VHH binders against q9yez8. Designs and how they scored, part 17

Target 1, 342 residues: q9yez8
Amino acid sequence: MVEARGGLDPRRLFKAYYSLSPPVEEPRDIAYREFAFQLFDGDVYVRHIGFDSMEELLSYMAREAPKNAYYSVARYSLPTARSMEEKGWLGSELMFDIDVDSLEGCGEVLGDSCLSRGYKQAVRLVEALYRDFGVPSTLYFTGNRGFHVLADCGWCRRLGREERREIARYFTLEGLRLELIIPRPGRRGVRPAPPSPDDPGLRGWIARAALERGVDLSAVHEAIEDLLDDVRVAIDVKVTQDISRLARIVGSLNGKAGLLVARLGLEGFHPGDWLSPFRGEVEFRASARLEESRILGRTVSLEPGRVYSMPAHIAVLLQLKGYGAVAGGEVVVRAAAGWRPL
Below, E stands for the ipSAE of ESMFold2; O stands for the ipSAE of OpenDDE; V2 stands for 0.75 times the mean of E and O plus 0.25 times the DockQ between their complexes.

## First folded at step 7 (VHH)

Design S1 (framework vhh_8cml_1; at its last look DockQ between E and O 0.72; V2 from the best seeds 0.00; counts 0 for: pae O 3.5 > 2)
Fold by OpenDDE, look of step 8:
Structure S1 (fold): chain B 342 residues (1-342), chain A 124 residues (1-124)
Amino acid sequence: as target 1 above (342 residues)
Amino acid sequence: EVQLVESGGGLVQPGGSLRLSCAASGFTFSRYAMGWFRQAPGQEREFVALITWSGDYTDYSDSAKGRFTISRDNAKNTVYLQMNSLKPEDTGVYFCAAKRGYLLYTSPSEYDYWGQGTQVTVSS
């Protein structure tokens, strides 16, 4: 329980959460991972931290109450070393980052529609990794405006920057030459077979996109731009190619929205209160205008200077996003058991 | 209105360098691959270089490889062509072109928008 009278300090909220021994997911080979934290105090980043056990990690998080918490996708022989050379790189998971900011029409508001669109692309990515590369992966909501996809396979771990970039390009379609995927009729009037949904790689995805749009497979060329929009995944290539990238700790809170970094399935994504550990009804004083938007399953609009009664999970999000501040009420902080989308 | 405006052309001696710029407007620049083409007198327009929308990938003609560098600044809606070690055979009008989508093409016919071109003359 955190009293909101006189204002709500986000650090207090986060501290309350981390003090409850929340269900934070243990990174595989934890002793080989670098950990990094952004603290509320001065927004300072602390890097090159190592933990030998989950208990140590949780203890640290409870004590420090980080605004953001990260671990390295890389495994190192000496994670606490400052230089990459000294760290002794042993391999890195393959990481993909999808940010809804890259999607057209998605502004700064954490809208459900944009999250849904991002999720759809993330699912596409997961499916493609498996279907086209034979690589299983895990999908996470980042607790704000993005999704992470992590693949941890033997050959994946050994990929260098260039190889990772090439994989990323497969999804972004950078460098795609359509004629190599869907050949044009030859000089002798030989017409290549149209793409089939059973075809491997991008050819298959293009065909599947065509079917979904009701486009005849023989007319794929005429609609190719639209189809490619469906096939494309808006990943951040820079994230993927970086062997030393940091990922958010699953079960931690994102300091930008106050939402959980959550593991997701492929069955759907419905943003709601389950993404937040904060409960209760609070008074929220708006300081900025917010056009009517659907946020975490709730329709929200704000006018500056007005006070609203609203659920804490919405209020905290809005506060962290700079739309105002919780002015009253009590926030109940729960270590969410059974976080699952409806 | 879509506009591509090339600049930076001129007269240069063999072995010299030029930097071409192409300023784009009237369309979402970051959604387009950009290319440079050139046309010598009496010849067909030929591919020189291309860069994808993000700038992550580039390609060059055989003649341009090792000498020319294409780059872009999406914040400035500008594509560049750094030309080094210029040769007389590089003489021609250089055109900036834009292609919508995620596909790469070296054929001029595949590009959607064109600039008016800038003259590059390499002569002793």
Scores: ipSAE 0.032, ipTM 0.488, lowest interface PAE 3.5, mean pLDDT 90
Fold by ESMFold2, look of step 8:
Structure S1 (fold): chain B 342 residues (1-342), chain A 124 residues (1-124)
Amino acid sequence: as target 1 above (342 residues)
Amino acid sequence: EVQLVESGGGLVQPGGSLRLSCAASGFTFSRYAMGWFRQAPGQEREFVALITWSGDYTDYSDSAKGRFTISRDNAKNTVYLQMNSLKPEDTGVYFCAAKRGYLLYTSPSEYDYWGQGTQVTVSS
């Protein structure tokens, strides 16, 4: 329990969470990973940290109560070294980033609908990685407004920047020359074969999308923009190319929204209080207008200067997003083994 | 309302260099792929260099590869073509073109907007 009388300090909430056996997932090969944290004290980033065990990592997080917590997608011989040359790179997982605020119509808009759109693209990515590359992968919510897909496979660990860029291009479709994949009929009267759902890669994917829409496979060019929208995933290519990229520690809190970094399945994503360890009722003093929005499954609207009684998980999110501050009430912080008062 | 304005053309000696610029207005530049095309007298317009809306991917004609570099600055709504090792067969009018989306096309017929062109003359 954290008392909110006299204001609510997010650091105290995070410290309470990390002190209660948080459900943090152990990164694979923890001793080979570089860790990095953004701390509340001084708002400083600390990098080049290493841990020999999960116990050491959990102890650090309980002590420091980080605002944000990360580990490298890379494995290093000496992860605590300060230079990349000294670290001894052993290989990196594939990481894909979907930022929902980058989706058309989603920037600067707070709400669950954009999360649903990003989730659908992330599922598409996970399915295509397996279908087209034979690579199983894991989907994570970043604890704010994004999704990460991580894939670890033997052949992909040592891929260079250019190979990773080409894998990313398969999903963004950026810079592809469609006429090389699905040629148009030539003026000489030669009619190229239409795409088939059995074709490899993008050509087969477009054919499958066409079948789902009831589009004639010989006429895919007539619906090509819609078909490409069904296939494309709007990932940040630079993230995927970056062998030194940091991933969020699963089960940690994201400092921008106070939500858990969560492992997700592929059967749906329904934002709700399960994304937060914070419970209870608080008084929230709004400092900005929020047009009616669905936030974590609840309808919320704010007028500046008003005080609202609301659930703690919503109030913490709104405070971190700059819509106001908690002015009173009590927050219960859930322990890793289930819901418990502090 | 849409404008593509090329500049930087001129007369150069073989082996010389030119830098072409194309200033764009009247549309959301960062949602468009950009290209440079050229037309010599009596010839059809041909693609020279292409760049995706993010700038992450480029493509070049066989004659341009290794000699020309396309780039873009989305903050300034401008696309550039650095032309090195110029040859007399590079002579022609160079056009800036824009195509909405993330794909690249080599056919001029696919492009939505065109500049008026800038003359490049490489004396033999």
Scores: ipSAE 0.410, ipTM 0.775, lowest interface PAE 2.4, mean pLDDT 89
Fold by ESMFold2-Fast, scan of step 7:
Structure S1 (fold): chain B 342 residues (1-342), chain A 124 residues (1-124)
Amino acid sequence: as target 1 above (342 residues)
Amino acid sequence: EVQLVESGGGLVQPGGSLRLSCAASGFTFSRYAMGWFRQAPGQEREFVALITWSGDYTDYSDSAKGRFTISRDNAKNTVYLQMNSLKPEDTGVYFCAAKRGYLLYTSPSEYDYWGQGTQVTVSS
């Protein structure tokens, strides 16, 4: 447990969590991965770290209690070298980043509804990678306001920057020439077939989106803007094209929200206390206004200067977001064993 | 006329092996993803394995991973299922199925063409 009578230091909370040897997902081929950490002391960002085993990684995290923890999607012969040439690049997993803040109306707005919208985009990306490219992928919540999708396949590992950018553009629909995919009906001397749900690629996705909306396949042009929005995935192309990109360590904490980086399934995502190792009831002193918002399954609103009783995991998130500070009470940190699926 | 003809089924002891073949005709085989499905008496048709047009990508049900291998020969218009370490639970009619496009599906309803099936019985 962590006492919070005079205000809560997030460093102390993170240290308590990592000291319990929490379940952390082992990165595949750990000895060939570069690790990086953002430390609480001066927000120093340390790169070019390597580990020969999971035991060494966990020992490091218990000792340092980092604010953020990352590993490279790339595999390297010498991950501790400072340049790509010296590292000996062996290939990189395909990485996609969905930033909830990029979604219309979400900005930096706190709330479960925007997280749910981001999750839906991430599920579509996983499905499209599988259907269109034959590539299985894994879906992760970043512990704050985003989702990562990682894919590791033989041909994927050796793709260069331009090839990765082309794949990203396929999902963002940047540079789409719609008339080449769905020709206009009623052109002189032409009667193009409507798209079929069984068509490959974008044609099939548009047809399936139309059927889901109850739009007749012969009338897709009447709903085309909505259908393109249904199939588009809001990914950060710069992340996907970067072969040296870092992914977050699953089971580590995100320093911006105090929530866990978590592997997700495709059947649903319901933000709640399960995303945090922190428990208990605390007193929170608000220093900023928060309009009514649903956060981790709870309705919260704040007025500056007021003190509220609330669950520790929400109070920690609000403090890290700048809405105030924990002023009293006690935080219980959950033990590593048996509290999360890995 | 489109045809998918399965062969290679039979009776085998637990722990044994069988290789199923599916010969395709009447369509451009190299443009279709191929899947294997099975159906036990009184049960719904379930996914076993699939392979893309080129053969570069495969997927398996959890029960088939590590025991079964799907492959294809586009020059011979044939898809194969190598089944090792067979169990009584693997008993059923095995169906070959074809899906147009560069897409992978585990749902039977997504497939365009189906074979008549070949019986696999694992018993002592």
Scores: ipSAE 0.000, ipTM 0.106, lowest interface PAE 19.4, mean pLDDT 83
ESMFold2 (binder alone), look of step 8: mean pLDDT 86; pTM 0.866

Design S10 (framework vhh_8cml_1)
Fold by ESMFold2-Fast, scan of step 7:
Structure S10 (fold): chain B 342 residues (1-342), chain A 124 residues (1-124)
Amino acid sequence: as target 1 above (342 residues)
Amino acid sequence: EVQLVESGGGLVQPGGSLRLSCAASGFTFSRYAMGWFRQAPGQEREFVALISWSGDYTDYSDSAKGRFTISRDNAKNTVYLQMNSLKPEDTGVYFCAAKRGYLFYTSPSEYDYWGQGTQVTVSS
């Protein structure tokens, strides 16, 4: 339990969480991964850290209680070396980053609806990687406002920056002539063949999106703008092309929201208290206005200067987002085990 | 050493057919998209046809569609262009090109490797 009277220090909450030896997913080939952490003291990033076992990683996190925790998608023969050349690069997983804030209408807006939109794009990316490239991948919630998709395939580990950029551009649709995939009819009575859901690549994806929207396949060209929005994935191309990029440790906390980094299935994503280790009822003093919003399954609205009673996991998120501060009550901190989706 | 070597060009009458071949060496052929481009006298290099690394996707210019067929044999490191119903406007030097990765592009500037070309002349 952490007392909140006189103000809540997020560092104390993170320390309480990591002191419980929470379930953290072991990065594959842990001894070949570079680890990095953002610490509360000075907000500095510490890098070039290596661990030979999960016990060492968990011990480090319990001692340091980091604000953010990361591991490299790359494998290195010497992960503790400071330069890429000295690290001895052995290959990198494919990494895709979907930033909810880049979605239309989802900038700085809090809310579960934008997270659900990002999740749907991430699911399409996982399915497209397997269908079009034959590559299985894993989907993760980043603990704030994003999703990571990681693919660890033998042949793709050794791809360079340009090849990774090209794969990313396939999903953003940048640089492709879409009119060659879904041509427009030229004259009355002369029409190109409609796309089929069995067609390869983007043509098949557009046909499947049309069927999901109830759009007649013969009229796909009339709805193409809306269908491209359903097919396109809002990924950060610079993340995917970067062979030295860091992924978040699953089961660690994200310092911007106080939510867990979580592995997700493809059957659905419903934001809720299961994404937070923090429980209890607390008093929250609002310092900013928040229009009625659905946050972690709860409806919240705030007026500056007012004190509200609310669940701790929502109050912690709102404090980290700058809407106010926890002013009273106690936070119960629990291990994340059993709170993840199936 | 990377090489793309075209063959099968020649002189044909309008309505005739030609089969171009492009033999690739020095790179992992099965991981490259392949394209055919042509250049007529006094013109810029233009797109003709492309095929994805797997062979699952093909695309053609408007002038080639319905008349030309692109195919590949990954075991033989070879890409082909079957040209039917040839027209005088099809005259030009035909180039084989390779693009690293899984995507395809119709712009010549996107391609990594190029052959030296093979002449196709359609004239009576």
Scores: ipSAE 0.000, ipTM 0.135, lowest interface PAE 16.7, mean pLDDT 83

Design S11 (framework vhh_8cml_1)
Fold by ESMFold2-Fast, scan of step 7:
Structure S11 (fold): chain B 342 residues (1-342), chain A 124 residues (1-124)
Amino acid sequence: as target 1 above (342 residues)
Amino acid sequence: EVQLVESGGGLVQPGGSLRLSCAASGFTFSRYAMGWFRQAPGQEREFVALISWSGDYTDYSDSAKGRFTISRDNAKNTVYLQMNSLKPEDTGVYFCAAKRGYLIYTSPSEYDYWGQGTQVTVSS
């Protein structure tokens, strides 16, 4: 049952989810990871937490029902120590953060189209890490408006901040001197060799992007800004260079949207109800305008003051983003077997 | 309407400092690399400093390295040039310029938008 005033309590939703055998993925080498949580009570951010087992992590989350849940990409010999010096750093995974809000035209746009653009960049990053660096990586949806790519390799665990920054800049293209990769035509009738899709590095990526757009490989300069937009990955360089950065726990909820942090494949990403542990039909009272948008596979538009019947997972997302409040109806929550009432 | 408005120029003695500002409007500032160029009397417009669209990459002319610092504030749509240890040879009209995209350019001909310039005079 949903209270008529004040909407659905996000703390109760998260507590229900975490109490019902959530599909939380065990972080690798759990005992060497620092954990951090943002709690609902006072928006307190707690860190320097450690767990010896998955059972301890799950028990903590069931008890605390955090707004956000994180683990360090770093491994530490003493993850619960209060200072970084005392933690005993053992190396960090490479982490890349793609924020959809940083994409041109997506800062104020809700909906699946911007998520699809971010996903395409994340897939390209995974492919380029493997093709250009020989590094396998895993792609994750952050449960709101972003993607993480994590790579764990023996040689890369011990890279310092400057080396990580250089890897990140390879993908953002900042400081790129195009003439070193694709020289300009000198004169009519005198032309450098065009890039080939089989070329290594950026030359190959630009050539493949050109072919996909139907651009003649000898004429890449005419479309170069569009091709660089296709090749570039909008990662946060400061995240990648930070050896102490936190990643989100897979299967935990993101407090900004109420969606699951989810491991993704490379064959496609179709936002939908599968990203939410909440189901049901609810009444939603809109307090803000939303222009027609495709959200989690559904078309949604809102006018202030109106009441709408909609799926619970969409209503929860809209309430958390400030578009209104759930005013009535029933919510059921994912359990290990079936769905249970909130 | 696209506008770049420079300020902070003036007269200063050798060894002095000036901070130039360039306020941008009418375009998505965070998608543009920004450059400072100068034109000395009787000379062509020359590169001084640049900063990439996010601020993560900067570059300087040989004469500016170690003395000048370029920075930007994307929330305020403003780029800055902090000039220290000024020399008479730094005298000229200083122009702010914007270039869309990820590429870095030191050639004036590659830039999309230009300010009107601000006079910097270094003399005793």
Scores: ipSAE 0.048, ipTM 0.534, lowest interface PAE 6.9, mean pLDDT 87

Design S12 (framework vhh_8cml_1)
Fold by ESMFold2-Fast, scan of step 7:
Structure S12 (fold): chain B 342 residues (1-342), chain A 124 residues (1-124)
Amino acid sequence: as target 1 above (342 residues)
Amino acid sequence: EVQLVESGGGLVQPGGSLRLSCAASGFTFSRYAMGWFRQAPGQEREFVALISWSGDYTDYSDSAKGRFTISRDNAKNTVYLQMNSLKPEDTGVYFCAAKRGYLMYTSPSEYDYWGQGTQVTVSS
């Protein structure tokens, strides 16, 4: 039974999830991280919180059931201090934020196809960081409409704002001189060979993108605009340059969609019920139009005033995004979804 | 008029098995999530296992995982706890509890109805 006619209380759904002691990925060097939460009560943000152990963090989340949960990419000597100077900065992981809404044709459009495009950019970023910089990184779904890539290395954690900004610009291709990388056919002088998938840097990225599209490597110039779009990474430069940014806690819920923050592999990303702890079949009363969209592996379309039967995880997402409210049915909460400690 | 009646407790040797039953009456059993809790002398009630009203979801405490199995029969208004590989640390009074609705909790304070308990003693 649904608790209230006209909608589910998301505070209660989140509390049910966190009360099950769900699997949460331990932030590396937890005692040196600042934690922050957006709470349902007053919709306030609480910062400058520290934990000495995973037990303390899980206990806090079970008690507070936050709308959103974060930890700093920075390490600090005194993470609970209010000022940056007093925190004693020890370095920050490189953080890249890929916003699906910034992709062409994807601005606030709900759908798995736009998430897939963002995922492909995130995978290329992870591969490029390792191939070109020798830096291992981890890939995360943010639980709504984006991806985070985090890289931690001894030399990179102490980089300043401008150095981080230049790394970000490398991936957005700002200031690119394309003629130095892919010379045009028919130019006079010695013509470089076509790009190879094994080439370093941008040449290798373009060659791999061409192979994915079925474009002949000797004809990359004919598809160069599409190939550059395939290799550009739609990152938020301001996020990467900021040493004090917050990442989302893996295994926590994103308050905008009710989906899990999930660690991802590089072999593929198929949105589905595994991204949600909520199960069941419910009645959803639509109050806004939604054009036919593939959402979490399901085709959904909504007309205002109509009632639809749908899986609970989709209904929770649609209610949180303002498309309507759950009017009946069962919502079951599961602890193990979107994250599995190995 | 609501009643939850536990049965199946007893004395068992370490490594043994017990099957607990909880018979429910006086409410619409199929609309309630069910949980098992235990309490050792002088300690607080601790979570053991839960099952959703539909039976689609189950969860266990870390100490119970791999050893205990919770199940329910909505036609018979009964919830069960199969306990295998019992240890002396499993000794306590076992309570079944009912929580109205689709949400499930590991906290005893969230439950609406409680049984009187059945004693489980694991001793050589």
Scores: ipSAE 0.000, ipTM 0.322, lowest interface PAE 13.2, mean pLDDT 85

Design S13 (framework vhh_8cml_1)
Fold by ESMFold2-Fast, scan of step 7:
Structure S13 (fold): chain B 342 residues (1-342), chain A 124 residues (1-124)
Amino acid sequence: as target 1 above (342 residues)
Amino acid sequence: EVQLVESGGGLVQPGGSLRLSCAASGFTFSRYAMGWFRQAPGQEREFVALISWSGDYTDYSDSAKGRFTISRDNAKNTVYLQMNSLKPEDTGVYFCAAKRGYMLYTSPSEYDYWGQGTQVTVSS
């Protein structure tokens, strides 16, 4: 059962989830990480928090029920200090942030197809980090409309801001001398050999993208604009260059959508109810129009003023994004021993 | 302290070969793209060859293509330029240069560190 007409209280939903043994992943070297949380009360953003154990972190989240939960990609000798100078920086993982809303035609469109496009770029980034840099990485859904890729390697932990920015520029293709990688025929004595999918680095990526599009490898230069768009990764360079950046805690909720931050594999991404800890059937009163969209594997369309029966996890997402409010029905919340009514 | 030290220059006959070496110290060599530039008598410094930080990408000036090969050994912090079929027109001071990062540049002004140069003379 949910509260009528005023909608679901997101704080109560998050509190219920965090109080029921949530599957939160332990950050490695937890005692050396800075934690930060955005709380439901006002625009309160608390930083410089440290925990000696996973038990302390889980206890904090159960008590505070944060809107958003973060940990530093940096390791610090004193993570609770307020300045970088006082924290004693020990190195930072490489972090890449792919914002689906930055993709052409995606804006604030709720459709699963835009998430799939972002996922494809994130997979290419993971593959490229391994192929081009020899660096294994992990891929995460941010619980709303983005992907994080994190890489921890011995030599890269100590890279400064400028070196991190140049790695990011490699993936955004900013400043790349493309003519040195894929020369155009007939220009200043250049005699281009076609790229091969077995070629290292960007040449191999472009060749593989060409094969996926059905473009002849000898004609890559004719389709280069589209191929660059296929291999370019829409990362936020400012995130990657920031040695003090915060990543989202895996298994925590994203306050914008009520979905879980989730570790992903590389074989595919199919948005669905598994991304939410909320279940049940509810009545949703729409206050805004939504054109037919596929959201978490379900087709949804809304007209203002109408009441719809729908799954709770979709209703929670739509309420958080301002499309209306839950007006009745029941919500159950994930627990270690199954599902519990709210 | 950052240093780039070139070696392997000298006098060679037309059609001969030389291998230039550039030993790097004082920076993380594996994170730098490396280039070779030359300055011919009475001319400005010009691009000869480059190699990416990984060694996967190489490029050459039109005059060097098919005759010169750039390579690197990241374990030895060294970049090489193998020069074959040398011509009198190849005479000049050869400089190695290091550019931080993964982007490739042919302009001398983009490079962060420079060696002192090594003389290559092609004459009978």
Scores: ipSAE 0.000, ipTM 0.177, lowest interface PAE 16.8, mean pLDDT 84

Design S14 (framework vhh_8cml_1)
Fold by ESMFold2-Fast, scan of step 7:
Structure S14 (fold): chain B 342 residues (1-342), chain A 124 residues (1-124)
Amino acid sequence: as target 1 above (342 residues)
Amino acid sequence: EVQLVESGGGLVQPGGSLRLSCAASGFTFSRYAMGWFRQAPGQEREFVALISWSGDYTDYSDSAKGRFTISRDNAKNTVYLQMNSLKPEDTGVYFCAAKRGYILYTSPSEYDYWGQGTQVTVSS
């Protein structure tokens, strides 16, 4: 039986994807990680799951075809235990979450421009972690409207909630004492030295932002609010302080958009069909208005009640976000052995 | 074309020292992190040491820490591994590898380019 509205069942799409042995990135030290899944049946979250091998994880995902798939940033001696006490915490990676919807002007906007803004924030975070803390990190697209940055370092694995919160606050500039970083000119006409791009920490970041804007380093105070906005990273502090937080499995689908969780480089991010395993041309019946938007490299606008021909990966995203339903055509899943998310 | 060429391997007695070099060509060396990996007969490639593109950050395996030192010369497009207090367990083929970007990996599968390797034998 076909659905009454003619829409494609997301459960069947996800099952088709996971049945093709898609490329999924192995979480490091897999046997010490807690896994969790949100299933299509009743949106139930299943937690306290463990796997001894990548083969077991892939078999589970092929069988269950989850709406969302997660693994703990924490390592545990017994990840399947029900309580934190019984799990035996062995340390956690640093995790940072950048939600595009938290950016000014992006909360009610579908579009590539807001994703590009989030990506630039994530790149700055990776660069600042490395430059200021000496910590290498990995950048991920969450498969919807966000970015994760994960860092696994010997000393940082053992940090508690307070230390993690202080690191996050360094990037959000929460509690910034600007007078200690960029002192004001003295009463007797003594001028503090302007910041230099070679200065450590925030002072150097402000100087580099000034140079990028074409602001003289001696005139930093005239543009200080804009410069602070340029260097601030829109991180969810509550995510970073949580030692038991879950990260998304790379190569899995995000249930909100039908897009892949993807590991990213720092050279650029261009949203497009490569973020989706779904191909084909379909008929989409719109049930809501969408003002002209650039989505995965395509310009889209919708009027309620109209039928549009469009690529399957756009139609699946729009259906999952409540703009309508696929009314006809075929969706081809492109998760064959040679296909890889970037 | 991209090339990584290792040199400096050889036979050494336990407690001895060797200095490995890896000459890089065909890519912008200063934008790549460099790693050293080794492989003993019948074993998988294991991480030994890495150095960031700037040279400011280094990391070592537990077995290498305190005995080995990784360094680089960006002007000469060369990475080095100074190996001291060598043990029979250090015997293997040593590979240099290049990884583009800020992300520093200890997993061999993450590296973009690989040399052909140089043999190190620690035996009396």
Scores: ipSAE 0.000, ipTM 0.104, lowest interface PAE 23.1, mean pLDDT 84

